# Designs tried in a protein design chat: VHH binders against Protein GET4 (MDC12.19). Part 6

Target 1, 324 residues: Protein GET4 (MDC12.19), of Arabidopsis thaliana (Mouse-ear cress) (q6gkv1)
Amino acid sequence: MSRERIKRELPPVQEHIDKLRKVIEEGNYYGALQMYKSISARYVTAQRFSEALDILFSGACIELEHGLVNCGADLAILFVDTLVKAKSPCNDETLDRIRCIFKLFPRVPVPPHLVDVSDDEDVQNLQESLGEARSRVENLTSFLRAAIKWSAEFGGPRTGYPELHAMLGDYLYTECPELDMVRISRHFVRAEDPEKFASMLVNFMGRCYPGEDDLAIARAVLMYLSMGNMKDANFMMDEIKKQAETKNPELSESDLIQFISYLLETLQRDALPLFNMLRVKYKSSIDRDQLLNELLDEIAERFYGVQRKNPLQGMFGDIFKMMG

## First folded at step 7 (VHH; framework vhh_7b2m_4)

Design p53 (from d2 with A97S)
Fold by ESMFold2-Fast, scan of step 7:
Structure p53 (fold): chain B 324 residues (1-324), chain A 118 residues (1-118)
Amino acid sequence: as target 1 above (324 residues)
Amino acid sequence: EVQLVESGGGLVQAGGSLRLSCAASGFTFSDYAVGWYRQAPGKQRVVVASIYSGGSTKYSNSVKGRFTISRDNAKNTVYLQMNSLKPEDTAVYYCASGIPWYLREDSWGQGTQVTVSS
């Protein structure tokens, strides 16, 4: 009897990692990226997911360590995609790997000067720095959004693992040239770390335009409430009041902050009429940001079962539910 | 910055046991994975066991069922309990802070020699 030809087995992972590290050390970063992708794809096809993940993790880390953010992010995103294909559980090992990759993304302070400078060379250097920062933030965001989604699907909390939200929110706050506090706040309210979030908002108060500190605080508290998290909403308000006394005394005179304080008391009671009266009384403060009205509509629905009167909001809510 | 000091190595007969210790300093120990690695004469250094920040563990196939890794975060120490030792377990054993497949040179301890006699 003839013996079938045995298909060539893949070599040990260590040999691949050692050879690919050498390619990177020789300066062939893009060639190494293609090799990591090709080799890991072969392991995935063979359903040897553990080895594929080892190779992708190693490649992501080594590329990032050498400052190749695009290459490292490409491999990091493929690492998360491979976790999904393997149906890998949200466990300590994988979370430690994601944290390791995250820590290797560079942090570069934004220059402390305005975009308009008198020197053409300084203008070009600033534009290059801003472009690099935007690319870096986009790459990190793609990686962590994929990781958050994976964690929600394979054993973490339904909204995504809290530490991953904290990592993304923190990176956006420190590294994004165009600061989006609404986006940052949406991550921190899911991070299960109201103390860190409060500290960040107090730090942000030093960067706000005069008379806008109260908007950032109101958004954060209302976001917690829209999620049904009364405990962290109260913690945030108490912590901000305590810390803001010395940094922004005018905050205590804010009608919007007074509204939030009364709202927190009202939501502890069966008092929809009072809730509605407060919205009317403080309308001028609330109307400073359309997002506040949207969050209050969500709060009314959650705490009192009030149906949204805006047909478009109901339609968008249904669309978001369908888009999973 | 990171300092790892291994101890507990020695000479033991086949079938015997040893307990290795790795004392850590210079970093927030509870936030890091720590692994035990070994290097036999003329061979590459390979991972033996890992313990992650959350406390879960992973073992190489060659030691599974015989070795147990554990950590004491209050003492900043990682242990490797080695049972049913075999001559092929003879190696220098290293402790490293970090995750297998991406370890930095500054993450390694000095090593401790384990010799298993037949």
Scores: ipSAE 0.601, ipTM 0.851, lowest interface PAE 1.2, mean pLDDT 85

Design p54 (from d2 with A97V)
Fold by ESMFold2-Fast, scan of step 7:
Structure p54 (fold): chain B 324 residues (1-324), chain A 118 residues (1-118)
Amino acid sequence: as target 1 above (324 residues)
Amino acid sequence: EVQLVESGGGLVQAGGSLRLSCAASGFTFSDYAVGWYRQAPGKQRVVVASIYSGGSTKYSNSVKGRFTISRDNAKNTVYLQMNSLKPEDTAVYYCAVGIPWYLREDSWGQGTQVTVSS
């Protein structure tokens, strides 16, 4: 037995966890949520953060395992809030706990769009399924955004722990009914996994809106470059070209993709006049999305020291972009 | 189905050493935390040592400084090196995949008996 001092006013964590697990196994999911919150709050007030975290982690996992996404997410978010209050370091134990919670969030295929829109029952079922997917995505997004911020504040990389960005980006891509490729890309460029990001972008080209393929690629490459990551920008460009050769041969004919290829070569050679000439020559392609001009301004500042009208400061700029 | 096989238990004199092994089959557990637990007669099963997916370790206060947990992901095996054994260490030792406070019932091994005589 541990010789750890047991506070007389609070029972052992093991007893609480066992009792609450039984309440959930008996089907009282919502009553258990209130009990988890009450008991963990008592431990937090007593500054027994480790025990509060054990209770909240257990509760989040068991609620999610039983399919109660709202209850489980509520406890998962409170778990992260408690990590911040405790100033808990970004270590393997806490990251394993976050990963465990993440894996318990359900993945449900979005039902196919109706072939016959005159069937009112199928329309209602589709609308309900999409509403549930949006709720689930928002719950997970709240949890992982809080976890990313915690990791940046307490010992992880300043832009947030890469795996947490990968988890959020992947979940948004597979589970969100409305794809926001800009938001997804902001997470993947911080995930330190350009292979997975490239595969996702190739998959996007096969499944989603036609005529946007080159924009998605340009955004991703320019985001890497705006962070000073030449290696992953080049890797991703090469990987996408290899994977997309048979699926989208028109991609090689895109003026925007040609611009990106010349830009990558130019930045390797540190040639500002050529950089400026390329922006002018490909202006009509770049102007298809205002974000591309914003990223190019950041790239010019980073690689050539060219001042923007309203320059962003390094880490603050990156944190701001993660929120978008 | 996940199968966990513990080995290395036995009878030793106080002050002796034993090395326990936990071999996992049916999946690659390198992405998961793994723990060693023990249960003495008439007592609850308690965590002894944990090793997380990133390689960091955590020990109960009763074994800290005497026991060392390690993993070989290529072999899907976790080890517990037990030094300076005490009669109080007498228990059945279990391996489990997962993190303390959220373990599935099917994540437990069969156990291996450790008996420390005075």
Scores: ipSAE 0.594, ipTM 0.853, lowest interface PAE 1.4, mean pLDDT 85

Design p55 (from d2 with A97L)
Fold by ESMFold2-Fast, scan of step 7:
Structure p55 (fold): chain B 324 residues (1-324), chain A 118 residues (1-118)
Amino acid sequence: as target 1 above (324 residues)
Amino acid sequence: EVQLVESGGGLVQAGGSLRLSCAASGFTFSDYAVGWYRQAPGKQRVVVASIYSGGSTKYSNSVKGRFTISRDNAKNTVYLQMNSLKPEDTAVYYCALGIPWYLREDSWGQGTQVTVSS
């Protein structure tokens, strides 16, 4: 009486996309978000990941195009989650899709510095604009962080695909109201574009207090070195000296910049005693930012590490040395 | 300002070959994925082949092994080499800048007719 049945097929993906575009054109952006989620979940359950990705990509793009950043980001993050579930490889197609989504995130022009904020209404408008910018940055960050992690897991470089790091670093630099150069630098040192990073640092020095310019440079160079990237560390230092020497002559007089120059020379020669001497001699400059000590510890381990004997014993040994 | 112009369509016998060209003007071409699409009478426009910014390609199952997409970024041109043509390949062929499932209306060319006789 009963017979084996083939699982019911879902309609073609084009039909769903066309219907959802009409829902958005009618102004029902939030209703469309729920429909994109429900329909894509059905394709995922059916193990039809390619069609689910097509729907989510379409939805993320059209929501962002209409200025619905929260809705678009939600679908973009779900798109990346679906890539992970599908074990989708880091290939040109998926990277082009991520780039397309990224380019649709709004970039808001920087308001003139001489904005009249004497009126209560102007103060409220400024507060609202800053809140929107923070929300936009957090949405983009969640999306690209997920994409970076996916790329590292499924066929890209271990640290994440370089262009995705460049995209996130650039967006943070131009769009984040509260500039975090440490966070931005962590992305750019993985972007494989030291020329763009150097240009950004020179631009940053034009925007901020002169007395902190050497810290930004030191962080960048030490981050490259902590990753074992001697080539880009040297490029960065040379490029900064070339571009900034005439604009910020005081950089050549910085003890911290002198330390970095001597450090680069020392690392070329496998000289641990000299490395340790430099850290002691320049301690007051290094201690201006605790991150510099952390990066130098990573550099010491990478360039002068003791022969691997037992990782657990080494870890316990380090703990005991800190306590004694 | 952006213009896409398709060419190379025509009438051909089953088993024959055609080479379509898509020329772009007024913008940078190398940063974009480009696709070939086709629309048969009474049917929806569907993707045939895509070439991504990094150079990798993707084909619909119906044309895989018979069609080859390529690009010349210096000439701002994308090509579709169509071999072993079948009557079911009869359609208007369109070039579009961008990625399937998110294309703007202004990303499309005017199309070129391909007719395959049996």
Scores: ipSAE 0.614, ipTM 0.848, lowest interface PAE 1.2, mean pLDDT 84

Design p56 (from d2 with A97G)
Fold by ESMFold2-Fast, scan of step 7:
Structure p56 (fold): chain B 324 residues (1-324), chain A 118 residues (1-118)
Amino acid sequence: as target 1 above (324 residues)
Amino acid sequence: EVQLVESGGGLVQAGGSLRLSCAASGFTFSDYAVGWYRQAPGKQRVVVASIYSGGSTKYSNSVKGRFTISRDNAKNTVYLQMNSLKPEDTAVYYCAGGIPWYLREDSWGQGTQVTVSS
């Protein structure tokens, strides 16, 4: 007689994960959070980082899957903190884990038409929805900002892994109740996806105050140039001109856009006097946004070595603002 | 609905080769890591090989140097080339989307039987 039981002996990590999953299924989300933290801390103390990461990754995913954004984000941030402690390399496996966690963050777009809210109950419901959206964006931002910093420190590009910038920029654009296009643009210029960035800027056109579509484009192109990225700056300008033809055909008539076109040609020629002349000629267009002058100062330093009063400010400050 | 279809299993002599295929539909294939798993009678299901979205690969120690995992995102298919097969490789082979410790809810296929004769 076969008295043989199917031996489904799980490894210790899998056993912890299965038990904690049941705690969450029973609705004890905060208890499970504390258990994930306690168990992972024990593995970290034992220098068993791979097992700690498996537990934290599992916990972040299952909490988010059950709609517990605060708990899931807490574990996701601790997962990144543990990557730093372990000096874990920026590799495909870890990036796939970060992407998996990111995809589990809820997307709840704010309705495009806010009806005039006259009922006190409707006002309260709207305020609660906006508060939840801000909390989700803050949690996701904390997680991806930590991941970007980790990637820069442990084998990724110095400015952080491009896809992580794309993920954060995309989430901010779709989910943040108040759009900060300057912040979104700072992420997309590091995303190594100028086609997606151009499409997003074209999609944003018509939402600016009349006659300000050119400012968004100028910011994007100058941000690329301030990083020394001539290729993507040129791609962005060409792609915007192509895609924007149907939404803003007068964009090509903008003095600011004409300035950007001449600037791109000038930077290819290592001609500081021409660069300075263009800034003077188009001063009234550039002065529409002080950020354009700041970016042009960074461009002058990068391409021509022009001294600035505080050489540690500008580009390095912008990089640290995004990665810190 | 998400569908995963494994194929290519069969009976083979020790030292022989088989190529398994995993065809996927109903989800964004290129965004996911995909793994090959196996389960022998009376044993737990274990990971054999993984291929990540960026194309890098990871193998269990028992198959390293003998098995090769690859993907064709245009065909939404992952392959497992199995060389120098041993009787110990006898198992039902499964493909799954996702990464170990978190798989999608419906990421498992029906499996394909591999039998290696001694």
Scores: ipSAE 0.478, ipTM 0.788, lowest interface PAE 2.0, mean pLDDT 84

Design p58 (from d2 with S107H)
Fold by ESMFold2-Fast, scan of step 7:
Structure p58 (fold): chain B 324 residues (1-324), chain A 118 residues (1-118)
Amino acid sequence: as target 1 above (324 residues)
Amino acid sequence: EVQLVESGGGLVQAGGSLRLSCAASGFTFSDYAVGWYRQAPGKQRVVVASIYSGGSTKYSNSVKGRFTISRDNAKNTVYLQMNSLKPEDTAVYYCAAGIPWYLREDHWGQGTQVTVSS
């Protein structure tokens, strides 16, 4: 019953890894990348996936350790592609490998001196730094999105392994030059860690303009509800109220937050007419962000079985969500 | 800094048992896989058993059914229970924090000698 692979005559993996490590230590990073790709491809062709994964994992880690983000990410993405080809299960060993690769991606502190950028050299250095940050974020995002998809396909939860969502959401929040709170929130609602998500949102509220904090909270709560996760939706609302009650009392005066509170109570009573009435009464607050209407349509379908106005539009929305 | 300290090695007769311990400090222990490795004179260091952060285990074919790896995250300790020992199990046993094929030099313990007499 064991799936015995027919072994082709290839040198031991240890010999390849030792030689490639020396190539990197000597500073030939791009040459090493091509060698890792060539050698791992030979093991894949020989149906020796375990050895191919060992080589790719080693290469991704060593390249990243030396600060070669593009090379390391290329090998990390190929590692995940090889997991898919091998139909490798979402198990602790592979998750530990993905976590190891993730931790080796550089984290660059936000530049503390942005007030005086009149010097041409300082402006150029800032532009280069932002370009590197975008590239780094794109590389990590490609890697973790592939890993999330693999985990959903080969034995993890259907929405992707929670920790991988937490890793990507956290990295986007701390490292991305263009802060996309909708994208970040889509990952955290799948991370099965509402306490960490609530803390992140409270931290974010200290960073944004007054009068937009309620939108971030509404998005998070409605995203949980659209997934049928009423427990974490209520936890989120309770934690936000607890952490912000004395620091930002203006949140309780928000019509949108009042709407969310009434909505949570209404969903417990399974009352569609009241749900529809609340959407009409608070339309001006909800219309501040089109995403809120889309999430409410999904909530209505999930809790009340209400068919979406256009099923094709709903299908496209779900496809976009699957992209992370 | 990662620090690992092995203990429990010694001299034992063939068919006997030993339990090795690996005490860890300087890192978030629960986030790491930990492995037991061994090196006999004149041979390469090879993985014997691994325990991953989630608690699942993996054994080399030479020890499967005889050795059991376990972890106690509250004590930051990993154990290797070795049963039905054979002379060919004679080696220095090392504990390492991390994943095989990417182990940093500072993530290894000092080793503990196991000698199995026939």
Scores: ipSAE 0.611, ipTM 0.857, lowest interface PAE 1.2, mean pLDDT 86

Design p59 (from d2 with S107V)
Fold by ESMFold2-Fast, scan of step 7:
Structure p59 (fold): chain B 324 residues (1-324), chain A 118 residues (1-118)
Amino acid sequence: as target 1 above (324 residues)
Amino acid sequence: EVQLVESGGGLVQAGGSLRLSCAASGFTFSDYAVGWYRQAPGKQRVVVASIYSGGSTKYSNSVKGRFTISRDNAKNTVYLQMNSLKPEDTAVYYCAAGIPWYLREDVWGQGTQVTVSS
């Protein structure tokens, strides 16, 4: 009973990878998925996490390369779960593996307009295409959300590694049939790439009704400010004005954009009475989107230490951020 | 066209130095890890050095302290500085883009011969 447990010797990891690749090449995708899970679990039990991660990474990549998004995503999520179990640090090697998996997720343009779809075959094909796109987006979102959380826990920035936020936001913008710009913006404000975010917003404005372009800009700037990121908030505002002056010059005449400009000056001066005065003066523009009031409450708390009047309202704002 | 081209190989005396270059074209080079591999006659191809997209490096035990891998993303080029060369370093050296260490190499170069004599 006092003897140390003798660990069973496991075969070289490359032999497992080569064998499982052949199973997939033979068309047994589901059987291969189960084998990847079983073999990696044995390495995890033996506390040989590096080998388990190699098997899961290989499996995720080859399943995705064969167009098996559900199987590949399942292994990619298990790869991240294994990083957590191993307490693997957020380092360049692991980030490169996550990027590799991400790049193998398919890019398929959203279906064309529903106008003039008149026969049952076209309706069925469109519905199937939309279902596949939703499944693909859900799978990628699960994978990258797990990766963001892992990066925050094991050596990355507290809010998650910036590039992972950029990857998720970009994929949602190009691939999601139901475009949620609030969710996409929440990821891009954490991406530490305000130039790319500004370019994406300018591209998005080409798709909006002209009278709503200012809302997208206001959300982005206020989200940066709610995180205490004054530098990127100012960069975003300047970059949008620069890029949009050719495509949408009327933005500079928006009351809401004028409000955002005055707000940025006010926050630099640490002037709470002026902050409150601006919110009252521009109330009709701000009330166009409830999210703007929620963000302004967060900004007031962060910059001036003002307590939110309704703690439950602040809690709902945080829940909204977590969901998208 | 996606391509990697190696250069800088040649004949050198033991204790000498060589600098290999790997020039990339046709893809977003900065997104990829890049590895240097070598294959001696009658032996398997093995990874000797890798550089990840973020700049971190990894070396095989046989070359650690003697070889230095670096990258210049603006020039789409990866370098391998080989110092204190030994006869056992004689091999064809290959550049590969992807995740090194035999897991996922997406693009391979044609190779460049390195010969180290007494």
Scores: ipSAE 0.408, ipTM 0.767, lowest interface PAE 2.6, mean pLDDT 85

Design p6 (from d2 with V34M G35A)
Fold by ESMFold2-Fast, scan of step 7:
Structure p6 (fold): chain B 324 residues (1-324), chain A 118 residues (1-118)
Amino acid sequence: as target 1 above (324 residues)
Amino acid sequence: EVQLVESGGGLVQAGGSLRLSCAASGFTFSDYAMAWYRQAPGKQRVVVASIYSGGSTKYSNSVKGRFTISRDNAKNTVYLQMNSLKPEDTAVYYCAAGIPWYLREDSWGQGTQVTVSS
């Protein structure tokens, strides 16, 4: 008959979970990792994907609960790989499981920078904490990137399930020692939560160097527009203006923010000559970040059908956006 | 802190019906899956029904077609409608906050006894 193992020949999932819990209770986290991998592989070979997913989900959660981020992430990534092999749909059960795994990843605030410290022990402790934070972020990123790709392939939106983008963006914002707002923004514009994104950008303004708040806002609005999302672009601009009046009243005096306001009006009126004129008039503000010119080229193509200067550069830009 | 309060258990004759309720507090109810488990004397606690945050449901084979799980997010309550009850349904029924195969000790209610007479 088939080379698949007969369902009744494998012991119940609960028996394996009970044995593995005991291994973990004895402190053998690495041994448990190998056992989770071996046992789940046997169920996969038998085409018993539901049981394999139950074991991997349980293992990822238990390892993370015990603070073993590398082991837990390894099992979480294998869980997603198994979803792909099983062609498991992007449904409530699987999304709840991914959310559960995500919530078990530790959240440890980045330690404050110690200025003028001469204690070698304090410096070493800070370096160790930053290294651990980078490792946690890398592990979580690998897991959620795999989950985003799975969701896009098996029934979610083509760009990946919005909540998964929100989860990754939020974790990067709160946990990553080196803050990459461009990367974070690329996830939030796909999260379908412009209110949360706006709140995060307002919070970020407290961390910016003086005179950079407008760049973060411009990037976010132009990213929405480059995706054809006029609704969220307008919401973002309105929400930032409303919230920023309390924390940064000078923001509305920015030439770049004024450019964005005029741009939003122009795109509603199908006026390419005005679009081009605005880019020339505000060139000095736009040139502060090359990404703004790249996004404006994408916007011109989307709204007016204007071909990009180099079609290959546009293709490579789209690949890099998917990686971020 | 998670708090779960079950109600609706009791004694019923075979073929009868009961509706269990579980009132939840201490967490964002709408974001969590909820489940009903049962435990008969001398047996392991097993899942009978689950409802996920999006509203989809899953049932054990022993209760499919007879039991219905539902939730009211406005009231932070999960329900288990039990129809066509059998003596083998006799057990303590537990409400749980979370996903089967990973439930914490603090995620359980105190349980409610269901006794089905023949």
Scores: ipSAE 0.645, ipTM 0.863, lowest interface PAE 1.0, mean pLDDT 86

Design p60 (from d2 with S107P)
Fold by ESMFold2-Fast, scan of step 7:
Parts: sequence; C-alpha cells; structure tokens
Structure p60 (fold): chain B 324 residues (1-324), chain A 118 residues (1-118)
Amino acid sequence: as target 1 above (324 residues)
Amino acid sequence: EVQLVESGGGLVQAGGSLRLSCAASGFTFSDYAVGWYRQAPGKQRVVVASIYSGGSTKYSNSVKGRFTISRDNAKNTVYLQMNSLKPEDTAVYYCAAGIPWYLREDPWGQGTQVTVSS
C-alpha cells in the first residue's frame, strides 16, 4: 500500500481548535457545539483524554464568550464528565480552567420591580428576564456541582474544593431570582472564607426584617459546628457580634443568638449534660426552624458520640437539603 | 488593557542558553496563568510552557528538562530559562496571559526572536 492509503492518525488538537474557532467566528454556534462533541468523543474513545479536555475547554470558553450560555454550559459539563472518565487529579491547571469557564458566565442584574407591572408587555418582559436568569443559574449550578463532586473524588478535600463552593455560593447570591439562603450558606461554610460569608450575611440582614436576622446567623454557625469547624464558627459569631454593635443592635437581644453563644462555650468545655440542658432551655427559639434541630443532632454526634434517632436521616436529609 | 512585552531573544550557538522575560501590565498578574508560545516560519504557533496561578508548571515534551518557566508576582514578570538550545528551537517566542486553548489573537505582542545556529 501507498502512504496515502495507510490509516490516518488523529489530527493535531491545535488544528481542530483553530478550525472550530473559525466556525464560531462565522456565526455557526450550534454547528460548532456538535463538532466539539463529535471530535472530543473521538479523542475519548482513543483514550486521548488530555486532547479531549483541551478541545472541550476551548469550546466551552468560546461559546460563553459569544453569549451562548446553553452551548457553553453543555461543553463545560462534558469537560467535567471527561475529567471524571480520565480520573484527572484536582490540580492547579484544571482548577484554573474551571475558574476561566466560570468567569465567562454572564452576570446580569435582576430587573427592578416595574411600577406598571399590570401592563401585559411589562409583565411579559419581566417574566422573560426572570426565565433567562433561572436558566443561566441552572446551567452554572449544573457545571459547578459536577466540578465540586469531581474535586472531592480526585484529590481535593472530601467536601469539594473550597474555591468552587465560593464561586457557586457567590453566583447564587448575586444572580438567582429566588434567594435560597440555606443553599447559599451550605456552600459558603465549605468555602474556607468566613470573612466573605460574614460580610454577605450582614449584607443580607440589611434586606430582611430585623426580627428574623438571628435565624440566618444561627444556621451559619450551626452548619460550621456540624462540620467540626470550631474556628470558623467562632470567627462568624465574633464578626457578627462586632458588626451588630453598629448596624443591628437588636441582634444581641435575641434568645437564639444567646443560645448560640452559650453553645459555643459549652462545646469548648466538652459538657454533654450542659449541651442537653441548653437545648431544653432554648427549645422555643430552636423550634422556629426544623433545620436547627437537625444541625444540633449532628453536632451532638460529632462532639459527644451521641447516636442520631435515625442514622439514615442525617445522611439522606443532607442530600435532600442541598437539592432543595 | 492587558499588555505583555517579550524580551531576551537573540542569536546563540547550539548547546547555549538564553533567558526570556515577559513584562505584564493592565491586569492582576497573580490571578492569571501565563504561557510561553513559539512560532517557526511556515508553522503554527504552539505552546512551549505554562505557569498556573497556583505556581504549578507544565512543559511541552520537546522542551521538558531543558526549559524552566518561572514567575515573579512582585515584578509582574514571567521568565523562560532555555538551556541546551537546539536548531529546532529557532522561532519567534510569545507570551500570553490565560489558559492554553483559550487565548484571543488580539492580545499577542510582537514576540522575541530566538535563532539557534548549528
């Protein structure tokens, strides 16, 4: 056989990326998406994972840069799926790539409430804007959830890489039309940035009814404690107490905040009877949110070895709390 | 405006050494990966070495063990130390901020010419 009839090797990844970039520059964004998927799949089948990742990363970034959030997110999620298939380690290179993709997701301010929302045209425009925001948040969330799970499995911390939690929590807080502070807080307690979390909670309190600010603080502190993070739990309480002196003095008068203060001191003293006594004494404040009782059960198990009433409830309950 | 200015190229005999510098301005340097790229006449531009925001490095197989990339965040500068140079290393060398495989054409500088004689 002649050299021209010999089975051809896969083309250099550089040539594929240059050709696909040109397809996008010509405005064929959906066609480019299908080409990125097809070419990367061929590299994956050949077990050439590094090259598949290069193609998918390039495609995700270029699609997002052109404002095509659905296409870009599709490729970004496939990039993370390929990291899992390749068993790629959680290293600086891959984290820089994930950060690059994240930074290209658009940030669009939530439209202010219109004075004439009763107008059919104004109502329709607002609904479209909110629908686009929800879609964008869902796409980003799917990507970062996959990235967090990958990082936990392949060399990052067991709960997922802290910066990825910070990225998702921040995006949810600034971009999601429906604000879910429990979900946002679950990400920030894993972000290893208690100063930023405290600042965000203080900002959030400025937007809430004063009598309910204590619940957000209690959730945050108890979440840290349920993870065994005494240092950040104490930092959070100290920072909130300091800021409350100038911005919300009513917070220091809360029975729930007083309970949290006594709880922190009790856990430092390793005193189970006092822990149980405090839960009984402050029961009416704790019962304002079922989540507080669940977190306290987790704290009791961690610090004192007390078995939960239903061991499976804690594990599956946490999964369902993160999904809700 | 992101600017990267390459310097340090020249003519050197095979087996010699050169140190390239890339001076950065217009962005928070420590937050970005920076790469060295090269382009020989009639060939496509290819990645040579990268240094990531966390300090980890990556090299192409053709230069691994001979070239060393480093950064000085205080000086906003990236370096490429090139040892045991070969005629095949002859190219214009460029630096770029960002991750390989997602770089815009617009931010590329004039580069610095490296010529290795045999």
Scores: ipSAE 0.409, ipTM 0.763, lowest interface PAE 2.1, mean pLDDT 84

